Miniprotein binders against q9bqp7. Designs and how they scored, part 248

Target 1, 240 residues: q9bqp7
Amino acid sequence: VPQNWFPIFNPERSDKPNASDPSVPLKIPLQRNVIPSVTRVLQQTMTKQQVFLLERWKQRMILELGEDGFKEYTSNVFLQGKRFHEALESILSPQETLKERDENLLKSGYIESVQHILKDVSGVRALESAVQHETLNYIGLLDCVAEYQGKLCVIDWKTSEKPKPFIQSTFDNPLQVVAYMGAMNHDTNYSFQVQCGLIVVAYKDGSPAHPHFMDAELCSQYWTKWLLRLEEYTEKKKNQ
Key: E = the ipSAE of ESMFold2; O = the ipSAE of OpenDDE; V2 = 0.75 times the mean of E and O plus 0.25 times the DockQ between their complexes.

## First folded at step 25 (miniprotein)

Design Qm5 (at its last look DockQ between E and O 0.87; V2 from the best seeds 0.82)
Fold by OpenDDE base, second read of step 27:
Order: structure tokens, then sequence, then C-alpha cells
Structure Qm5 (fold): chain B 240 residues (1-240), chain A 104 residues (1-104)
């Protein structure tokens, strides 16, 4: 049990969006403060086994691609991920805020991959928006808050190449999502509450994306795991 | 190195525990994902018994999930395992796993 237990859900917030919620998705800028990001907390609290497996995967990829090939691969994965998120932000943004849609951004296998998911996405409340948990002292940048199949979710978009997925984010993705949920639910910049999470894995070849839906119960279980990681991080920083 | 081999086995054993935890939590999708990773890393050990344990776990996860997509994906994993391994024992493990998946 975490020593510093804090609830993921805020009982003071209604699950129903207030009629006063702006029609425009929130985009709160990330303030670079001394406060650790969710990503930083997770990266610094990886288990020895996770670190070992990531290194093993890297070595296998270098053996297959060469050192220069692996660097190029990593750079391409990063660039493709960035472009995919930019394209999704453009698609999910209201038309009035649409800068000229770079048609080239929309012509990707990843965008094709998520089309069936986007049909079930509505009621976009936030896009690329910062969240802060004031009590637990962490920040994050969430991809999207929207309704998926009528349920309000924090949505996290991931890119993968078949047949070998990029493993770096695989272990802690559910923890990242619930960390964003817990922060948003207690961030004063938001008037609503989220009870569900959604991880969407998009594929480069345009094959149908995989939705991983996390209900409130599953989110609560991962939240306990997140709190333990946050405590570990805090202890490590006190000893530095 | 023998040390690296030991660490790899320990890490696969850790993945097996993580899959069991995900099953207990009811996260079947992520359990299947982690079990697939465990197959890949178990292959690197060359230990048929460890590969068998991981294979059986992936089959079990697919069976519990009852998703045709997960079953098909698991079949593909084992087809590739059989293709990449000249060891008859590993091939037999993969073929048995495929048989079990097709009977789901």
Amino acid sequence: as target 1 above (240 residues)
Amino acid sequence: SPEMAKELVQSVEWLLKEVEELLRMGDLWYAAWMARLAVDFAEDTGDPELIRRVALLLVRVAAIAGSPDLVEEAIRVFEELARRNPDPEIREIAEEAIRRLREL
C-alpha cells in the first residue's frame, strides 16, 4: 500500500460535463518547473528487469540494422510519432482553429490505422494539454481527452511498426494514462472528471489500430502502481 | 556471457509474473502483449523448458480473452518461432501451441 495514498477520482467533480464547458478543446501550456513529469518519474523508477530487457532489445536491433541503421530507425520512429500526433491534433481540433491542413500529414499509414477508432471519438475536451497534480507534485502533457463510445477517456496515442513494436513505452503505458487521469481530476484548470483510459496503438502499414480500453476499476488498480512509482522516485531524489 | 544468460532468464521469469498479475487485474489485452514479449525473450535463452512455459502462458491468455484477433496474433507468433528455430524441440513446442490455439 502506498504511504501517501491519494484518490484517482475527485468526489467533488461531476462526471457530467457542465453545460458551461467550452466548445473548444482545452490546450493548457506545459510550464517547465522543478516539478517532475510523469515520463521522468516512470523512466527513473524502471525495474532492473525492464532496463535489462530494453537494453537486450536494443542490442538485437543493432545486430539486425547496424549501429547507424538503428540510429536512423530511432530517429524515424520519433519523427513519425511527432507527425502522427500533429495530424491527430489537427483532425480533432475544431475547423475554426485548423491551420491549413497539411495534406501530407494526413496521408500516413498511422492515420489510416486509427480511422475506425476516430469514428467512435467525440466530445473532445482537451488536446495536447498540460495537467498538474498539486498535492502529489507531478506534471504531464496528455494527448487527448474525449468520449470514446460514449465514455469520457484520457486517450493516449501510440505508434508501432509491425512485426517488431518499439518496446520503450510498452511497460508503463497504463501508468502514464492513469497518472494523467489523476492529475486532471485534481487540476483546478479542469472542471470535469475522467473515469476511463484508452491506449490506441496505430500501425505504420495502415492495419486497424488496437484500442485498449481501461475502465474505472482497472484504472484504480494501475493508480496504486503509479503511486508506488512516484514514492520510489521521491525517495531516490531525497538520497541524491 | 553466462551472467547475461542468467539475467535474461531472470527477466523472462519477471515477465511471467507480470503477465500473471495482469491476468489477476483483468487486463487481458496487456497480458497478451506482455506474454508475446516473453516469447521473444525466452527464445533468446535457447532453453526449451522456459520457452514451453511462456508458450503455454500465451495460449492461456488467448484462451481467457476469447478474442479471435488475439488468437490469430498468437498463432502468428508461434509460426514465426517455428520458422526461426532449427531446434526440433522448440518447433514442437510452437506447433503444439498452434494446435491448442486452433482448438479454441
Scores: ipSAE 0.817, ipTM 0.917, lowest interface PAE 0.6, mean pLDDT 90
Fold by ESMFold2, look of step 25:
Formats: C-alpha cells, structure tokens, sequence
Structure Qm5 (fold): chain B 240 residues (1-240), chain A 104 residues (1-104)
C-alpha cells in the first residue's frame, strides 16, 4: 500500500469526451527539467528478479547473435519502433502532413498487423504528446489518446517480432500506461480526462495485433502499483 | 554457476507469484503473457517439477480466461516445449498440458 495514495482520476474533470468538439489532436512539447520521467522511474525501480530475467534474456540473445550482432539487433528494433510510431502518427493525424517517405512507412508488417485495430480507433485527441502530473511531479510522452470501440483511452503502441518473444519494453507497460493516464488527468494542458488504457502489440510478420484493453477498475489497480514504484524512486533519490 | 541457477529458480518463483496477482486483478491477457514467460524461464532451469508447476498455472490461466485464442496460444507454447526438449519427463509434462487444454 503506498503511504500517500492519490487518485488516478481528477474529480474536477468530465469523464465524458467532448463528442461534438472538432479539434486537432494535441501535441504538447516535452519540456526538459529535473522532474523524473515515467520510463526513468520504472527502469530505476525494477525488482532484482526483473533485472535478473532481463539480463538472462540479453545473454541468450548475445550467445545467439554475438555482441556486435546484438548491438545491431537492438539498434534495428529501436529504428523499427520509431518508424512504426511515425507511421501511426501520420495515419491518425486529421491534418495529414505530407512526408516524402510516408508511403514507404505504410509498407510494413507492423502496419498491416494493426489495420483491424485502427478500424476501431476514432476521435483522436492527442498524438505523441507530453504529459505532466502537476501534483506527483513526473512527466511522460504518450503515444496516443483516442477512442477505441467507443472508450477514450491512452493507447500505447508496441512492436514484437514474434507472437511470443520476450519483449523487454513491455514488462512494465501497464504501469507506463496508467502513469501517463494519471499525468494527463492532472495536467492543465488537457481539458479532458481518460479512464481507460489500451496496449496494442503489433507483429513484424503482419499477424493481427493483440489489443489489451484496460478498463477503469483495472487501471486503478495498476495505478496503485505505479504509486509504489514512484514512492520507491523518490526514496532512492533521497539516498543518493 | 550454482548461484545463478538458484537465482533463476527464485526468479521463476517470483513470476509465478506475479501471475497469481494478475489473476487476482482480473488481467487475464497479461496473466497469460506472464505465464508463458514463466514457462520459458522454467524450461531454462531444466527442473521438471518447476516446469510442471508453471505448466499447470498456464493451463489454469487459459481455463479461467475461457478464450479459444488463449487456449490455442497455450497449446502452441507446449508444442514448442515438447519439440525443444529430449527429456521424456518434460515431453510428458508438455503433452499432458496439451491434453488438458484440448479438453477445455
């Protein structure tokens, strides 16, 4: 149980999205400051078991690929993720800016993988947008806020090269999503709030992506776990 | 080393506890994902008793979820476990798990 529990939802904001409000998706710029990011908090508060399992996975990959091969692998995974996010931002933007390689970005297994999900996504309210929890003092950069099957969600897009492989970036992903949700709900740059989360895992081979919907109750339970991680992070920084 | 082998077992035990917590929270998709991860690392231990415990947990998660897609994914996990392992005890664990999943 965290010592200073704080609600994920803001009682001073409407739960309902403004369905009649035609707006351009928000893209709040990320400000550099001393406030910790969600990903930094999560990385610095992993359990010893979590760290051990990730290192064991890394060693298995190095044994298979060699050290130089593993460096190339991780660099390529990062670039593929970046391309995927760029493609999704372009697809979901109502402003549809022209990019010279936009057509080439659309020709990937990952984009094929999410097509059935995108049919259920509408009402895009934010894309690649900074969030700050003004009370708990943490910051993040969320991928997307949009309706999924009629529910306004913080949506996080993830890539996977196999339906099953261990994905280092997704170990704490539900905590990342709810942390962004809580931050957005308490950020004065946003006039609306979100009660649900969605994690979409796209596959390199184009297989149908898996949508993981997180309703308000589930988000509240993950929020409690996020608060514990934030509390642990704060205590560690007091001791540095 | 012996110390790393012990830490691996402890980390699989930790994963088992995380799966139980995810079940309590009602996050069946993430519980299944974490259970599949636990099978992978349990296989890495080579300990048939631990592999059996994790296998039964994945079967239980799939049964609770009641999702044909999760059942089929779990079957694929155990088919791969059987293919990778020459140890007859591990093959039998995988085959029994598949039998249970097919009767759902």
Amino acid sequence: as target 1 above (240 residues)
Amino acid sequence: SPEMAKELVQSVEWLLKEVEELLRMGDLWYAAWMARLAVDFAEDTGDPELIRRVALLLVRVAAIAGSPDLVEEAIRVFEELARRNPDPEIREIAEEAIRRLREL
Scores: ipSAE 0.793, ipTM 0.912, lowest interface PAE 0.7, mean pLDDT 86
ESMFold2 (binder alone), look of step 25: mean pLDDT 89; pTM 0.881
OpenDDE base, look of step 25: ipSAE 0.801; ipTM 0.906

Design Qm6 (at its last look DockQ between E and O 0.83; V2 from the best seeds 0.69)
Fold by ESMFold2, look of step 25:
Structure Qm6 (fold): chain B 240 residues (1-240), chain A 104 residues (1-104)
Amino acid sequence: as target 1 above (240 residues)
Amino acid sequence: SPKMAKELVQSVEWLLKEVEELLRMGDLWYAAWMARMAVDFAEDTGDPELLRRVAELLVRVARIAGDPDLVEEAIRVFEELARRNPDPEIREIAEEAIRRLREL
């Protein structure tokens, strides 16, 4: 167990809509400061086994594709992920008023893949929005907060290629989601809270995306693991 | 190298422990995903007994989950393994896992 446990949920907040809910999703800008990001904490606290397996995967890809082929592959994966997130922000924004929308942004197997999920998403409260945990002192940038099948979720969008699992994905995605959730629930920029998580895995070939729902109990279990990683990060920085 | 081979085995053992924890937490989709990844690395070790242990774990995860999509994904992993690996013992492990998964 963490030595300094802190609750993920804030009893002073509601997880349901209220009369003051805004019609425009929040987009809190990410600002530089001295506190660590969720991504940095997770990157700096990977076990040696995690590091070894990721490097092994990389070397196998280089053997298959060559150095230049691997660089192009990783660049393309990054670009596809960026375009996917841009498309989703555009689709989910109720006030999209751009004079010209990039038609190629919406022409993607990944967008086709998530269509059945998007019909169950409503009540968007935040898009590409910064969160800060004022007590535990960490910051993040979450993808989306919206209702999924009537439950308000922190939603994370992931891309994957079929037929084989994309092994480059972080082992720590559920920890990332609950860390954002905890930060949002204790961030003065937000007046509501979220108790559930959703990880949506979209596929390049357009196959139906997988919605991985995380209820409050599962989120609480992952929260404990996040607190251990944050504690480890803090200890490493004291000794650095 | 001998050091890299030992470290790979240790990392697969670590993956097996992570899968068991995910099962305990009830995160069956992530347990299955982690177990599928472990199959790939277990093959990489060249150790048929380690691969058998990982295969048995993935079948068990699929059985507990009772989810046809997870079963289908697991079958694909073993079909690919049997297709690419020339070792008859590895192919038998994969084919047995497929038979068990199809009976779920």
Scores: ipSAE 0.789, ipTM 0.907, lowest interface PAE 0.7, mean pLDDT 86
Fold by OpenDDE base, look of step 25:
Structure Qm6 (fold): chain B 240 residues (1-240), chain A 104 residues (1-104)
Amino acid sequence: as target 1 above (240 residues)
Amino acid sequence: SPKMAKELVQSVEWLLKEVEELLRMGDLWYAAWMARMAVDFAEDTGDPELLRRVAELLVRVARIAGDPDLVEEAIRVFEELARRNPDPEIREIAEEAIRRLREL
């Protein structure tokens, strides 16, 4: 049990979508502060086994691609991910705010991959928006808050070049999602609450993306794990 | 190195435990994901018994999930495993896993 238990859900917030669907998704800028990001907490609290597996993967990739090839690969993966998120933000933004859609951003296998998911996405409330948990002292930038199949979710979009699951970020993706949920649910910049998470893994080849839905129960379980990681991070920083 | 091999085995054992925990949590998709990853790393250990355990776990996850897409994906994983490995024991493990998956 976490020593510093805090609820993921805010009992003071209504689960009822306030009938005012915000006509425009929220986009709160991330402020530079001393507060650790969710990503930083997760990265600094990886297990020895996770680190080893990651290093082993890296070594394998370097053997396959060479050192320069691996750097290029990493850069390309990052760029593709960024472009994909930009394209999704454009797609999910209201038409009135759509600057000239760079048609080139929409022409990707990743966008093709998520088309079937996008059909079930509605009621977009936030895009690329910062969340802060004031009590637990962490921040994050979430990709999307929207209804998926009628359930309000924090949606996290992931890109995979290969159908092979070994994406560095995937180990802790559920923790990332619930961390964002918990922060949002207690961030005063948001008037609503989220109870579900969704991880969407998009594929470069345009094959159907995999939706990983997290109900409130599963989110609560991962929230406990997140709190433990946060405590570990906090303890590690005190000892530095 | 022998050290690396030992660490890899330990990491696979850790993955197996994580999959079991994910199963207990009811996160079947992520359990399958972790189990698939464990197959790749178990292959690198060269330990057929470890690979067998991972394969059995992936089959179990697929069975519990009852998701046709997960089953198909698991089949693909083992088909590729069999293709890449000349070792008859590894092939047998993969083929047995495929047989079990097709029976679901």
Scores: ipSAE 0.485, ipTM 0.767, lowest interface PAE 1.4, mean pLDDT 87
ESMFold2 (binder alone), look of step 25: mean pLDDT 88; pTM 0.874

Design Qm7 (at its last look DockQ between E and O 0.81; V2 from the best seeds 0.79)
Fold by OpenDDE base, look of step 25:
Structure Qm7 (fold): chain B 240 residues (1-240), chain A 104 residues (1-104)
Amino acid sequence: as target 1 above (240 residues)
Amino acid sequence: SPKMAKELVQSVEWLLKEVEELLRMGDLWYAAWMAQMAVDFAEDTGDPELIRRVAELLVRVARIAGRPDLVEEAIRVFEELARRNPDPEIREIAEEAIRRLREL
């Protein structure tokens, strides 16, 4: 049990959209501060086994691609991910705020991959928006808050080159999502609450994306795990 | 190196525990995902018994999930396992897993 228990859900917030559904998704900028990001917490609290498996994967990739090939691969994956998120932000933004859609951004296998998911996405409330948990002292940048199949979710978009069970961020994706949920639910910049999470794995080849829906119960279970990781991080930093 | 081999086995054992925890939590999708990953790393050990244990776990996860997509993905994983391995024992493990999955 976490020593510093804090609820994922805020009882003072209603799930009901206040009548002022902002016509425009929130985009709160991430402020540079000394507060650790969700990503930093997770990365610094990986188990020895996770670290080993990631290194093993890296070694396999280097054997296949060469060192320079692997660097290029990593750079391309990063760039493709960035472009994909930019494309999604453009797609999910209201038409009135759509700067000239770079049509080239929309012509990707990743965008094709998520089309069936996008059909079930509505009521976008936030895009690329910063969240801060003031009490637990962490920050994050969430990809999207929207309704998926009528349920308000924090949505996290992931990219994979091929339909493979292994992606570099696979281990802690659920923790990232619930960390954003918990932060948002207690961030004063937001007037609403999320109870569900959605991880979407998009594929470069246009194969149908994999949706992983997390209900409130599952999110609560992962929240406990997140709190333990956050405590571990905090303890590790005190000892440095 | 023998050390790396040991660490790999330990890491696969850890993955098995993580899958069991995911099953306990009711996250069947992620359990299947992690179990598939465990098969890939177990293969690197060349240990048929470890591969068997991971295969059995993936089959169990797929059975519990009752989702055709996860069953099909598991079948693909084992087809690839069989294809990549010249060891008859590993092939048999993969083939048996496929048979079990097709019966679901």
Scores: ipSAE 0.804, ipTM 0.911, lowest interface PAE 0.6, mean pLDDT 90
Fold by ESMFold2, look of step 25:
Structure Qm7 (fold): chain B 240 residues (1-240), chain A 104 residues (1-104)
Amino acid sequence: as target 1 above (240 residues)
Amino acid sequence: SPKMAKELVQSVEWLLKEVEELLRMGDLWYAAWMAQMAVDFAEDTGDPELIRRVAELLVRVARIAGRPDLVEEAIRVFEELARRNPDPEIREIAEEAIRRLREL
């Protein structure tokens, strides 16, 4: 149970954006400051078991690929993820839809994988945009805020090459989404709020991506877990 | 190392608890994903009793979810478990799990 509970939703904000309000998506720049990021909080509050399993997975990969092979694999996964997010930002931006110069960026199994999801995405409000929770003092960089099947969501895009996902990514994805949601809902750079989340797992071979929708009730349950992680982080830093 | 083997078992037990929490929260897709990971690490223990426990949990999650895509993914997980393991006990666990999943 968190000692210092704070609501994920802001009752002073509308959760029903104007459907006819045309605008470019928000892209709030990330500011360098002393407050921690969502990913730093999550990385530094992993359980002993989570750390152990991550290290065991790493050692199995190194045994199979060798040290240099593992470094190359890790670099390639990171690069493909970066290219995927760049392609999605281009596809979802109104100004970028008139530019066809990034053909190689758009030719990807991952982009093929998400096509059926993108058909259900509309009303893009933010892309690659910073969020800050003024009261709880944390920051993040969210991938996308848009309507999915008529519901406004914080959307997180993930890539997958293998059936064995990275353990931190697996356990912490929902916490990342709700942390971004809570920050956005209480960030003065935004005039609206979101109550739902979506995690989209895209596949390198182009197989249909898996959408994981998180309604407001589920987001509230994950929010409680995020608050515990944030409290744990804060207490550790006070004692150091 | 006896201590590393014990730590692996404890970590699989922790994964089982996380899957149960996800079930309680109603996050059935994420519960299935975590249960698949639990099968993978249970295989790493070489303990048929632990493998059986996580296999039964994945089957239960798939049944509760009632989603054909999760059933198909779970079947693939157990097909790979059987393929990688010549141990008759582990093969029997995987084949029984597949039979139960196909009855869904």
Scores: ipSAE 0.772, ipTM 0.901, lowest interface PAE 0.7, mean pLDDT 86
ESMFold2 (binder alone), look of step 25: mean pLDDT 88; pTM 0.884

Design Qm8 (at its last look DockQ between E and O 0.86; V2 from the best seeds 0.83)
Fold by ESMFold2, look of step 25:
Order: C-alpha cells, then structure tokens, then sequence
Structure Qm8 (fold): chain B 240 residues (1-240), chain A 104 residues (1-104)
C-alpha cells in the first residue's frame, strides 16, 4: 500500500478535450531534468525474480544464437521498434507530405499488423510528447494520445515476434502507460486529460495486432502499483 | 548449479502469484500471457509437479477469459511442450491440458 496516495485523475480538468489548433497534435519537447524518468524508475525497482527471469531468458537466447547472434538479434529488434514508432508518428501526423513519408517505413509487417487498429483511432491529440507530473516529480515521453473506439487513451505501441515477446517490456508496460496518464493529467502543458490506456502489440509477420484496453478502473489498479514503484525508487535514493 | 535451479523455482512461484493478482484485477489478457510464460519457465525447472500446477492455472485462466483466441494460443503452448518433451509424465501433463482446453 503506498504511504502517499495521489489520484491519477485531475478533478479540476475537463474530460472533453479543448484545443486552440486542432490540426496539429501536441509534441512537447523532452527537457533534461534532475527528476527521474518513468523508465528509470521502473528499471531501478525491478524485483529479484523479474531480473532473474530476464537473465535466464538472455542466457537461453545466447545458447541458441551464440553471443554474436544474440547481439545481432537484439540490435535488429531495437531498430525495428524505432522504425515502427517513426512510421506510426508519420501516419498519424496531419502534416503529411511526400517529403515526410518514407515508402519503406510504411511497408513492414508491423505496420500491416496494426492497420485494423488504426481504423479505430481518431482525434489524435499528442504524438511522441513529453509529460511531467508536476507534483510527484517524474517525467516521460508518451507515444500517442488519441481516441480508440471513441475513448480518449494514452496509446503505447509495442512490437513482438510471435511467440517470443521481450520479458522486461511486457511485465511493466501497464505501469508505464498509467504513469504517463497520471503525468499528462497533472502537466500544465496539457489542457485535457485521459481516463483510459491502450497497449497495442504488433506482430512482425503482419498478423492482426492485439489491443489491450485498460479502462479507468483497471488503470486505477495499475496506478497504485506505479505509486509503490515510485515510492521504492525514492526510498532507494534516500539511502544512496 | 543448485542455487540457480532453486532461484528458477522461486521465480516460477512468483509468476504464479502474479497471475493470481492479475486475475483479481480483471486483467485477463495479461494473466494469460504471464501464465504462458510460467509454463515455459516451469518446463525449464524439470519439476513435473510445478509444471502441473502451472498448466492447471493456464487452463483456469483461459476458462475464465472465455476467449477462443486465448484458448487456441494456450493449446499451441501445450502442443509445443508435448512435441519437445519425450518424458511421458510431461507429455501426459500437456495432453491433459489440451483435452481440458478443447472442452471449453
């Protein structure tokens, strides 16, 4: 149970978005600060079991692929994820031109995988945008804020090779999403808030992506777990 | 090493506890995913009793979720388990789980 509970939602904010310039999604630059990032907090507060399982998975991959094969595998996964995020930002940006659209980025299994999801996405409010929780003092960079099937969500895009997903990113992904939600809801750069989250898992072979929708109740449950991780991080810093 | 084997068992038991928490929260997709991960690591322990416990949990998660896609994915998990394990006890665990999943 967290010692200092703080609400994920801001009662002083409207549930309905209002914007002065609806043609361009927000893209708040990430500022280098002394306050920790969401990913730093999560990395520094992994349980011993989580760390052990990740290391066990790595060793099995190294036995299967060899040291050099594993390095190539992880490098390729990282590059594919980066390209996927670049393509999605391009697709969802209303400022598209032929100069800003790379044909090769738009032709991938991952992009094919998410097509049915993108048909249900509308009203894009933010893309690759920094968030800061003004009170709890943490920062992040969210992928997307948009409506999914009529509900405004923080959307996180993930790549996966079926059937072998990355263990680390899967365990803590819901915590990452709710941390971004809480930060956005208490960030003076944003005039609206979100109550829902969406994690979209796209597949390399183009198979239909799996949407994981998190309603307000589920987000509140994960928010409590995020607060515990942030509290644990803060305590480690006091003892350091 | 004996220490690594013990730590692996403890980590699988931790996964079982996490699956139960996810069920309590109503996050059925993550519960199913984590249960499938637990099957993989339970196989790695070489402990048939632990594997049986994890297999029963995955079947229960699939039943609660009521999703044809999750059931089919769980069946594939156990088909792969049976295919790669010649041990008759492991094969029996996998085949029983598949039988129960097909009745859903």
Amino acid sequence: as target 1 above (240 residues)
Amino acid sequence: SPELAKELVQSVEWLLKEVEELLRMGDLWYAAWMAQLAVDFAEDTGDPELLRRVAELLVRVARIAGSPDLVEEAIRVFEELARRNPDPEIREIAEEAIRRLREL
Scores: ipSAE 0.804, ipTM 0.918, lowest interface PAE 0.7, mean pLDDT 86
Fold by OpenDDE base, look of step 25:
Structure Qm8 (fold): chain B 240 residues (1-240), chain A 104 residues (1-104)
Amino acid sequence: as target 1 above (240 residues)
Amino acid sequence: SPELAKELVQSVEWLLKEVEELLRMGDLWYAAWMAQLAVDFAEDTGDPELLRRVAELLVRVARIAGSPDLVEEAIRVFEELARRNPDPEIREIAEEAIRRLREL
């Protein structure tokens, strides 16, 4: 049990959208501060086994691609991910639908991959928006808050070149999602609450994306694990 | 190196524990995902018994999930495993897993 227990859900917030919720998705900028990001917390609290497996995967990839090939691969993965997120933001943003969409951004296997998921996405409330948990002292940048199949979710979009995921992001993805949920639910910049998470893995070849839906119960379980990681991070920083 | 092999085995054993925890939590999708990852790393150990254990776990996850998509994905994993490995023992493990998955 975490020593510093804090709830993932805020009892002071209603699960129902307030009629005053803006029709335009929120895009709160990430403030540069000394507060650790979710990603930083997770990276600094990886187990020795996770670190080993990631290094082993890296070495296999270097053997296959060469060192320069691996660097290029990594750069391409990053670029493709960025373009994919930009394309999704354009698709999901009502304001950008009126602007000349860069048609080239929409012509990707990743966009094709997520089409069936996008059909079930509605009521977009936030896109590429910063969240801060003031009490637990962490920040993050979430991809999307929207309704998926009628349930309000934090949605995290992932890209994979192969039917196999990019291993670097696979271990702690559920923790990242619940960390964003918990922060948003207690961030004063938001008037609403999320109870569900969704991880979507998009594929470069346009094969159907995999949705991983996390209900409130599963999110609560991962939240406990997140709190333990955050405590570990905090302890490590005190000892430095 | 023997040390590397030992660490790899230990890491696969860790993955197996993580899969069991995910099953306990009811995250069947992520359990299947982690089990598939465990197959890939178990293959690298060259230990057929470890691979068998991982395969059995993936089959169990698929069974519990009852998702046709997860079953088909697991089948694809083992088909690819069999295709990549000329070792009859590894092929047998993969083929047995496929048989079990098709019975679900």
Scores: ipSAE 0.832, ipTM 0.924, lowest interface PAE 0.6, mean pLDDT 91
ESMFold2 (binder alone), look of step 25: mean pLDDT 89; pTM 0.884
OpenDDE base, second read of step 27: ipSAE 0.805; ipTM 0.911

Design Y1 (at its last look DockQ between E and O 0.73; V2 from the best seeds 0.00; counts 0 for: pae O 7.6 > 1.5, pTM E .725 < .8, other shape alone 3.401 > 2.5)
Fold by OpenDDE base, look of step 25:
Structure Y1 (fold): chain B 240 residues (1-240), chain A 103 residues (1-103)
Amino acid sequence: as target 1 above (240 residues)
Amino acid sequence: SPKMAKELVQSVEWLLKEVEELLRMGDLWYAAWMARMAVDFAEDTGDKEILKEALKLALELAKEIGSEELVKEILEVFEKVAEEAGLDPELRKEIRELVEKYK
């Protein structure tokens, strides 16, 4: 049990989004400060086993590609991910901002992959927006808040390459999602609450993306794990 | 190195336990994905028993979640290692049936 328990859901916020659906998704900029990001917390609290697996993968990739090849590969993966997120942001943004769409960004297997998911996405409330949990002292940048099949979700978009899913940081994706949920639910910049999470894994070859829906119960379970990771991070920092 | 091999086996065992925990939490998709990872790492151990266990679990979970893609990936590994890994006849039969379905 976490020593510093804090609820994922805010009882003071209505589950019903206030009728003022902002016509424009929120995009709060991430402020650079001493507050750790969700990603940093997760990275610094990886288990020895997770670290070993990641290092083993890295060593294998370097052996196969060489050091320069591995750097190029890593850069390419990052670039593909970035372009995918930019394309999604463009797609999910109001039509008025669409006129400047780089059509080249939309021509990707990843975008093709998520088309069937996008059909079920509506009511976009936030895109690439910063969240801060003031009490628990962490920040993050969430990809999307929208309704998926009528349920308001924090949506996290992931890319996967075949034939092997390269697990660079995906072990903790559910933790990342709930961390964003908990922060958003207690961030004063947001007037609404989310109760669900959605992880969407897009595929490079355009095969249908896989949606992993997280209901309120599952989110609550992962929230407990997130709190433990956050405590571990805090303890490690005190001892440094 | 023997040390690295041992550590790798331990890591696979840890992953398999984590899969079980995820299943208990109802996170079937993530469990399936971790099981697929366990297969990849199990292949690198050279341990036939752990590979068999990982393959079986990943296949079962892939079926449960209805992931055709994950099933295909498992089948590819199976085709590569089935003869060498000494998989039991029942599992081989099941996988062959799946192969026929997804070809």
Scores: ipSAE 0.013, ipTM 0.289, lowest interface PAE 7.6, mean pLDDT 81
Fold by ESMFold2, look of step 25:
Structure Y1 (fold): chain B 240 residues (1-240), chain A 103 residues (1-103)
Amino acid sequence: as target 1 above (240 residues)
Amino acid sequence: SPKMAKELVQSVEWLLKEVEELLRMGDLWYAAWMARMAVDFAEDTGDKEILKEALKLALELAKEIGSEELVKEILEVFEKVAEEAGLDPELRKEIRELVEKYK
């Protein structure tokens, strides 16, 4: 029940692309200031149960791997995720893919995992691009904006190692996506908007990635939850 | 500690409640994945009843969304729990019946 409700969609923007698609996807540089990021808001508004479960998971991993082994594990997960996102940006970018596609495409089971998803992706409008909600005052860096099976989506790419999924990325994925969506729809750097979201979970062993499509109605429901998290964050900073 | 074990069970119960909210929102896909995560923590509790509850929910949802991979992961947990239950005949019987019901 947010106190200051704000719509996720901008009624003054086209929900259709202009007559011609851009030949080069947007890549707005991230300009950090005092405005909080989506991930910072979510991290600082975790419930006590979320925090407890994450700490419990950490303790179990440390028991299995040792403290140094866990540090190496988390560093490797982060590195693999970074390389996966860089590879996808290269694959989906018309300028970069011609020069470096083969070096990055063939190095990862994650890239193999998403191949069937990439066949359904077209009309790429943005890659690794900053968004700012100019009214609600938050920023983010979205992975991709493209059509998936004919629907323009904010697409978020996630990696998963079986049988030990990285739990930290599971609790709030849909909130992250809709927060980026709302920011893009109210960012003057963008002339279009999106009504849908897509979360793609890729697997290290190359197993087919799982796509999770979120239509406009579902996005609106998650948007309400995002607004509550942003409101909670704002109240914490106001009282500090 | 006993306090930490109680808090873990209560946190898994909270997580299963979150799955129910996702179901009410109509996000069956995400509900299935959250239920899968609840199974992992339920194993950690040592509480037979909450583990059985989480496994049933996760398997049912995984089958409803048609995710063969998620079903495989959940059935692997069932098989592991059945192996561990060899020291508890009543638990083993309950798990076998559950696997047969949802197989």
Scores: ipSAE 0.650, ipTM 0.796, lowest interface PAE 1.0, mean pLDDT 81
ESMFold2 (binder alone), look of step 25: mean pLDDT 73; pTM 0.660

